# VH-VL binders against Protein DJ-1 homolog C (DJ1C), part 6

Target 1, 167 residues: Protein DJ-1 homolog C (DJ1C), of Arabidopsis thaliana (Mouse-ear cress) (q8vy09r84to250)
Amino acid sequence: KKVLVPIGYGTEEIEAVVLVDVLRRAGADVTVASVEQKLEVEGSSGTRLLADVLISKCADQVYDLVALPGGMPGAVRLRDCEILEKIMKRQAEDKRLYGAISMAPAITLLPWGLLTRKRTTGHPAFFGKLPTFWAVKTNIQISGELTTSRGPGTSFQFALSLAEQLF

## First folded at step 20 (VH-VL)

Design D1 (from C3 with heavy chain T101P)
Fold by ESMFold2, fold request of step 21:
Structure D1 (fold): chain C 167 residues (1-167), chain A 117 residues (1-117), chain B 112 residues (1-112)
Amino acid sequence: as target 1 above (167 residues)
Amino acid sequence: EVQLVQSGAEVKKPGASVKVSCKASGYTFDDYYIHWVRQAPGQGLEWIGGINPDTGNTIYRRKFQGRVTMTADTSTSTVYMELSSLRSEDTAVYYCARDYPEGFDYWGQGTLVTVSS
Amino acid sequence: DVQVTQSPSSLSASVGDRVTITCRSSQSLVDNTGDTYLSWYLHKPGKAPQLLIYEVSNRFSGVPDRFSGSGSGTDFTLTISSLQPEDFATYYCMQYIQFPYTFGQGTKVEIK
C-alpha cells in the first residue's frame, strides 16, 4: 500500500511523525515528501525533519493514501503547493483515500474545494473556518474517502484509523 | 430500525407559533443532520432548513429566515422546528428527514399544521 | 440558488410500462471530488417521501432494481423499467450540492 505524507516549513512534528511511524508499522510504503526546495524542513516547533524526496518526484505517482499533517505555516505551505494540489484532486476524483489533521482541513483542503458535503473536524482554534453547517467536534471523522482529526493529541487515533481503512 | 417520530397535528390561528418535534432512534443522533421539508396542499416538496445536532448550527432557506428556529436536544435525541408569525399559506405537512451521506434517507411520518381563523 | 426542473409534470402509464422522468439543474452538481449530488424520491399521499436514488445512480437500500438513475452534471434521468402497481406516486428530484437544497416540482405517475 503506498502512502504520501507531505511536509513543509512549519509542519506540526507530532502529527507528521506519528502518521509516518504508525503507517510504516502497519506495513505501508510511506513516502515523506518536502514541498520546499530542499529535503530538510523545520517544523512548527523547531524540529528539523528530513523528507525522503521532493514533492516534484511524486507528481505522476499514484498513492493509496495521501495524508496531510497540520501546523502553521505548514498547512499554508501545503495549500500553496500546486503539485500537491494536483495530486490531492486526483486522489479525491479517483476515490482513493485522503486525510487531513488539525489545521489542514480548514487551511489546506477547504481552498482546494475538497470539503463539499464533507463531515469535517479540525483543530479547535480553526474550527470556525470550516464550513459551519458541516463541521463537527469528533476526534476522528470519516466522510467518504476523507478522514479528518483535531490535532497532536489525536494523531495516533488518526493514523490508526487510516491504517484500518488502508488494510 | 432508524426511526424519526414526529409530534401530532396542530391547528393554529394566523400570527401564532407552532413547534414540531422529531424524535430520532436507531442511530447515533449527533452523527447525522436533520432537515425539515414541507408540502402545502397541492404543492411539491419545499426545503425549510437543517440543523447539525453535534454543534447546534443551523441553515435556513431565506424565505423562512427570521420566522423559523431549529434546535436539538441531544439528551432526548429530539429536534424541534418552531415556525412563528404563521400565515394561512403555512398550512402544510411538515416532515423531518435525516441527511448524510445518502441525501434524505429516513423521514418522519409528517405533521399536519393547519393555520386558519 | 440552484434551480431544478423536472419533466414531465405528470404522465399516465400502465403496469409494465417503462417510465422515464428527467431533471435538469441550473448549475453543475459535480464537486471537486467528482461526486454528483442529485437524489430521487417517491412520495405517496398520506405517507412520508422515500429515498430511491442518491448520487445520481445509486439505489438506496431496499429499492427494487427496476429503478435506475443516470445523468451528467446538469441532466439527469430516473427510469422505472417495468412499472408496478405500487409505483403510482409522485416523484421528486433534489439537488443537494449546496444550500438551499431544492426539489424539482414533481412528476405525478398515474395509472392509465
Scores: ipSAE 0.565, ipTM 0.845, lowest interface PAE 1.9, mean pLDDT 94
Fold by ESMFold2, fold request of step 21:
Structure D1 (fold): chain C 167 residues (1-167), chain A 117 residues (1-117), chain B 112 residues (1-112)
Amino acid sequence: as target 1 above (167 residues)
Amino acid sequence: EVQLVQSGAEVKKPGASVKVSCKASGYTFDDYYIHWVRQAPGQGLEWIGGINPDTGNTIYRRKFQGRVTMTADTSTSTVYMELSSLRSEDTAVYYCARDYPEGFDYWGQGTLVTVSS
Amino acid sequence: DVQVTQSPSSLSASVGDRVTITCRSSQSLVDNTGDTYLSWYLHKPGKAPQLLIYEVSNRFSGVPDRFSGSGSGTDFTLTISSLQPEDFATYYCMQYIQFPYTFGQGTKVEIK
């Protein structure tokens, strides 16, 4: 199973690393891709992360799952990456799995228009930016092919849910 | 088996309020949404509004804003719709319906509300 | 607000006839994930409405295969390939891409 985990400046390290570690331990082929100009990016708490590739190398690949970590400004860096936006829209259109944790549902997915009629959760501080009627306060929320979760404290639950859906 | 069972018919005077219940069973109540739809005599179906039982958040059609209140009681798996300041034009059959993800997949049996002097 | 308009408002048909009902929306019902939010309902007097078709073309559980939906964007069709006695009813389309949800005005299918 092929998985893409994009990262950028200000990505939340716990959310990113837990995603990668849990999914690799479950047997997935996980690619960590930088949306920046370099493979090395600094996370939101100052941890330096080294991606496998730049996002430009992922543009034509097909993934069974694309999972977005949160973090500020990490979620904004992902939002502003046109290549990643196209990857995610194609992921959704082709009915393949995708996920977003913490700030990414409200900051990254919502501006891309990917939350129409989607039952979603997200980071408590950004909950008010989610579509009011549809948003829920669950730790893990599956809505069709989309899985969302709340933050660093739910990162293991999020990754395990994605692993179960993949396998 | 999914069921929505509504309270019985009501006869009300103009200016009164009515509260219709919709008891859900056969599914996890707060994983879905409940909407209300009415049909006045000789008219088509009209969406009134909906409620998210998980959060209590509601959405109402503009013409009912200020006159309608929807609530959910998760302990009894019941949604209520209260319509106030009743007029003769509010005479209709009122339905609750479950939404998500397939649109309105299961409906209550309907509650006739008659508003007459 | 998104408006949907059905055609015809009524029709007469015999058992075994093929029936086509159209629904047109005032704007696209397609979201950015490529999903299209148009559903069809059957409604008989004294009964609750019943879901027939969701997301344009998917039959709801238990709906006979004589019912089919098609269309894209703003133009949608419900087809009943061979009418049965239980199919004489009023049919409604509904858009559910955004609030307020709106129904077509209905199409009454009557026995000829």
Scores: ipSAE 0.668, ipTM 0.881, lowest interface PAE 1.4, mean pLDDT 94
Fold by OpenDDE, fold request of step 21:
Structure D1 (fold): chain C 167 residues (1-167), chain A 117 residues (1-117), chain B 112 residues (1-112)
Amino acid sequence: as target 1 above (167 residues)
Amino acid sequence: EVQLVQSGAEVKKPGASVKVSCKASGYTFDDYYIHWVRQAPGQGLEWIGGINPDTGNTIYRRKFQGRVTMTADTSTSTVYMELSSLRSEDTAVYYCARDYPEGFDYWGQGTLVTVSS
Amino acid sequence: DVQVTQSPSSLSASVGDRVTITCRSSQSLVDNTGDTYLSWYLHKPGKAPQLLIYEVSNRFSGVPDRFSGSGSGTDFTLTISSLQPEDFATYYCMQYIQFPYTFGQGTKVEIK
């Protein structure tokens, strides 16, 4: 199973690393891709992460799962990446699995129009930015092919849920 | 078996308020959404609003904002719709309906609300 | 708001007839995942409405296969291949891609 975990400047390090580690331990082929001009990116707490490839190398790849970590301005950097947007829209259109944690649902997926009629959870501080009617306060929420979660403290549960769905 | 059971018919005077209940059973209450739809005599179906029983968050049609209040009681799996400042044009059969992920898949039996002086 | 217009407002038909009802929306009902949010309901006097079709062409559980839905974008059709006695009722389409949800004005199918 092929998994994409995109990262950028300000990505939440715990969320990204837990996603990558848990999914790899589960047997997935995980690609960490940078949406920046460099493979090395500084996370939201100052920890540097090294991506496997630039996001441009992923443009024509097909993934079984794309999981978006949060963090600020990481979630914004992901949102503003046109290549990633195209990947995610195709992912959703093809009904393949995708996930977003923390503020990624509100900051990244919502602007892309990918939360229409989706039960969605997210970071408490950004809960008000989610469609309030559809938003739920669960630690993990599955809505079709979409899985969302709240933040660093729920990252393990999030990653395990994705692994369970993937295999 | 999924069921939505509504409270009985109401007769109100103009300016009064009415509170209709919708008791849900046969499924996990907070995994779905409840909406309210009404039909006035000789008219079609009109969406009023909806509620998320998990959070209590609501969405109302602008026409009813300020007059409608939807609430959910998870302990009794019951949703309420209260409509205030009633007027004659509010005379209608009011339905609750379950939503998500499909359309309105299950409906209450309807509650007639008559507003007359 | 998204406007939904049905045609015709009423029609007369006989048992066994093929019946077609059309619904047109003022904007596309397709989201960015490709899902289209148009549903059809059957409503009889004194009874609760019943879901027939959701997302354009999916029959709800228990709905007879004589009911079918088709269309895309802004133009949708409900077809009853062979009208049965229990099918005389008023039919409504509804868009639910965005709030407020809006219904068509209804199509009354009467006995000829």
Scores: ipSAE 0.905, ipTM 0.952, lowest interface PAE 0.5, mean pLDDT 96
Fold by ESMFold2, fold request of step 21:
Structure D1 (fold): chain C 167 residues (1-167), chain A 117 residues (1-117), chain B 112 residues (1-112)
Amino acid sequence: as target 1 above (167 residues)
Amino acid sequence: EVQLVQSGAEVKKPGASVKVSCKASGYTFDDYYIHWVRQAPGQGLEWIGGINPDTGNTIYRRKFQGRVTMTADTSTSTVYMELSSLRSEDTAVYYCARDYPEGFDYWGQGTLVTVSS
Amino acid sequence: DVQVTQSPSSLSASVGDRVTITCRSSQSLVDNTGDTYLSWYLHKPGKAPQLLIYEVSNRFSGVPDRFSGSGSGTDFTLTISSLQPEDFATYYCMQYIQFPYTFGQGTKVEIK
């Protein structure tokens, strides 16, 4: 099973590392991709993260799951990556699994137009930016192929939910 | 068995309010959305608005904004729609319907509201 | 707001006939995930509406396979391959891509 976890400057470290670790322990082939010009990126709390590849190497790959960590400005860096946007739109169009935690639902997925009629949750501070009628306050929310979650405190639940769906 | 059961017919005077109930059963109430649709005599279906029972958040068609209020009571699995400042044009059959993800998959039996002088 | 328009407004048909009803939206009903949000409903006097087709072409549970939906983007069709006595009703399309949700004006299918 192939998984993509993109990271960038200001990515939330707990959310990214928990995703990668849990999914690898479940037996997934996880690729950590930097959306920056370098493999090393600084997370939102100052932790240095080292990606496996640059996102450009992922452009034509097919993933069983693409999962987005949050963080500020991490979610903005992901939002502004055109290669990642194309990967995610293709993921959704092909009805393959994708996920977003914390700030990523509101900051990254919403501008890409990927939340139409999606029951979603996200970081409490950004809850008001989600589509008001559709948004929910659950810790984990599955809506079709999309899974969303709230933040660092729900990162394990988020990753375990994705692992269960993947396997 | 998914079922939506609405309150009985109402006759009202212009300027009054009406409150229609919609009791849900056979599914997890908070996991779905409830919308209200009406049909005036000789007319088609008209969407009024909807409610998310999980959060209480609502959305209303602009023409009803300020006159309609939708609420949900999770303890009784019941949604209410209140329409105020009634006019003769509000005479219609009012339906509740469950939404998500397949559109309006289950409907209540309808409630006739008649507004007459 | 998205408007949807049905045609014809009414039609007369016999049991066994193939009928088609069209629905046109004022803008695309396709989202960025590739899903298309057009549904079809059947409504008989004195009864609640019934969902027939969702997402253009998917039959709702229990709907006979004589009902089919097709279309793309802005143009949609409901087809009844062999009309049965219980199919004489008014049919509505609805767009549900964005609020406000809007119905077509209805197509009444009447017995000849």
Scores: ipSAE 0.678, ipTM 0.887, lowest interface PAE 1.5, mean pLDDT 94

Design D1 (from C3 with heavy chain T101P)
Fold by OpenDDE, fold request of step 21:
Structure D1 (fold): chain C 167 residues (1-167), chain A 117 residues (1-117), chain B 112 residues (1-112)
Amino acid sequence: as target 1 above (167 residues)
Amino acid sequence: EVQLVQSGAEVKKPGASVKVSCKASGYTFDDYYIHWVRQAPGQGLEWIGGINPDTGNTIYRRKFQGRVTMTADTSTSTVYMELSSLRSEDTAVYYCARDYPEGFDYWGQGTLVTVSS
Amino acid sequence: DVQVTQSPSSLSASVGDRVTITCRSSQSLVDNTGDTYLSWYLHKPGKAPQLLIYEVSNRFSGVPDRFSGSGSGTDFTLTISSLQPEDFATYYCMQYIQFPYTFGQGTKVEIK
């Protein structure tokens, strides 16, 4: 199973690393891709992460799962990456799995129009930015091919849920 | 078996308020949404609004804003719709319906609300 | 608001007839995932409405296969391949891609 975990400047390090590590341990082929112009990026808490490839190398790849970590301005950097937007929209159109944690649902997926009629959770501080009617306060929320979660404290549960769905 | 059971018929005077209940059973209450739809005599179906039982968040059709209030009681798996400042045009059969993900898949039996002087 | 125009408003048919009802929306009902949010309901007097079709072409559980839905974007069709006695009723389409949800005006299928 092929998994994409995109990262950028200000990505939440716990969320990203937990996703990558748990999914790899589950047997997935996980690609960490930078949306920046370099492979090494500084996370939201100052920890530097090293991507495997630039996001441009992922443009035409097919993934079984794309999981978006949160963090600021990481989630914004992901949102503003046109290549990633195209990847994610195709992912959703093809009904392949995708996930977003923390503020990524509100900051990244929502602007892409990928939360229509989706039960969605996210970081409490950004909960008000989610579609008010559809938003839920669960730690893990599955809505079709979409899985969302709240933050660093729920990252393990999030990653495990994705692994369970993937295999 | 999924069921939505509504309260009985109501007769009200203009200016009064009515509160209709919808008790849900046979499924996890806060995993779905409840909406209200009405049908006035000789008219079609009209969406009024909806509620998220998990959060209590609501969405109302603009024409009803200020007059309609939807609430949910998770302890009893019951949703309420209160409509105030009733007018003759509010005379209709009111339905609650479960939503998600397949549209309005289950409906209450309907509640007739008659507004007359 | 998304306007939904249903036609015809009424029709007369006999048992065994093929019946077609159309619904047109003022805007596309397709989201960015490719899902299309148009549903069809059957409503008989004194009874609760019943879901027939969701997302254009999916029959709800228990719905006979004589009911089918088709269409895309803004134009949709409900087809009853062979009308049965229990099918005489009023049918409604509904868009549910955005609030407020809006219904078609309804199509009353009467016995000829």
Scores: ipSAE 0.907, ipTM 0.953, lowest interface PAE 0.5, mean pLDDT 97
Fold by OpenDDE, look of step 20:
Structure D1 (fold): chain C 167 residues (1-167), chain A 117 residues (1-117), chain B 112 residues (1-112)
Amino acid sequence: as target 1 above (167 residues)
Amino acid sequence: EVQLVQSGAEVKKPGASVKVSCKASGYTFDDYYIHWVRQAPGQGLEWIGGINPDTGNTIYRRKFQGRVTMTADTSTSTVYMELSSLRSEDTAVYYCARDYPEGFDYWGQGTLVTVSS
Amino acid sequence: DVQVTQSPSSLSASVGDRVTITCRSSQSLVDNTGDTYLSWYLHKPGKAPQLLIYEVSNRFSGVPDRFSGSGSGTDFTLTISSLQPEDFATYYCMQYIQFPYTFGQGTKVEIK
């Protein structure tokens, strides 16, 4: 199973690392891709993360799962990456699994139009940025091919849920 | 089995308020949404609004905003729709319906609300 | 608001007939994931409406095979391949891609 975890400046380190680690332990082939011009990026808390590839190398790849970490401005950097947007829209259109945690649902997926009629959870501080009618206060929320979660404290549960769905 | 059971028929004067209840059973109450739809005599179905029982958040059709209030009581798995400043045009059968993800998959039996002077 | 126009308003048919009802929306009912949010309901007087089809072509649980839905974008069709006595009712399409949800005006299927 192929998994994509994109990262950028200000990506939440716990969310990204837990996703990568848990999914690799589950047996997935996880690619960490940078949306920036370089492979090394500083996370939201100042920890440097090293991507495997630039996101441009992922443009034509097919993934079984794409999981978006949160963090600021990481979630915005992901949103503004046109290559990633195309990947995610194809991912959703093909009904392959995708996930977003923390503020990624509100900041990244929502602008892409990928939360239509989706029960969605997210970071408490950004809960009001979600479609208010559809938003829910669960730690993990599965809505079809989409899985969302709240933040660093729910990262393990998020990753495990994705692994369970993937295999 | 999934069931939505509504309160009984109501007769009201113009200007009054009516509160209809919809009790849900047979499923996890806050995992689904509840909407209200009405049908006036000789007319089609009209969406009024909906509520998220998990958060209490609501969405209303514009024509009803300011007059309609939907609430949910998770302890009793009951959703309420209150319509104020009643008019003769509000005479209709009111339905609650469960939504998600497949649309309105289960409906209440309907509640007739008659508004007459 | 998304307008939904249903045709015809009424029709007369006999048991065994093939019945076709059309629904047209003022804008596309397809989201960015490719899902199309158009549903069909059956409604008899004094009874609760019943879901027949969701997302254009998916029969809801327990719905007979004679009911089918098709279409894309803005044009949709409900087909009853062989009308049965219990099928005489009013049918409604509904878009639910965005609020407010809107229904077609209904199609009354009457006995000829």
Scores: ipSAE 0.903, ipTM 0.951, lowest interface PAE 0.5, mean pLDDT 97

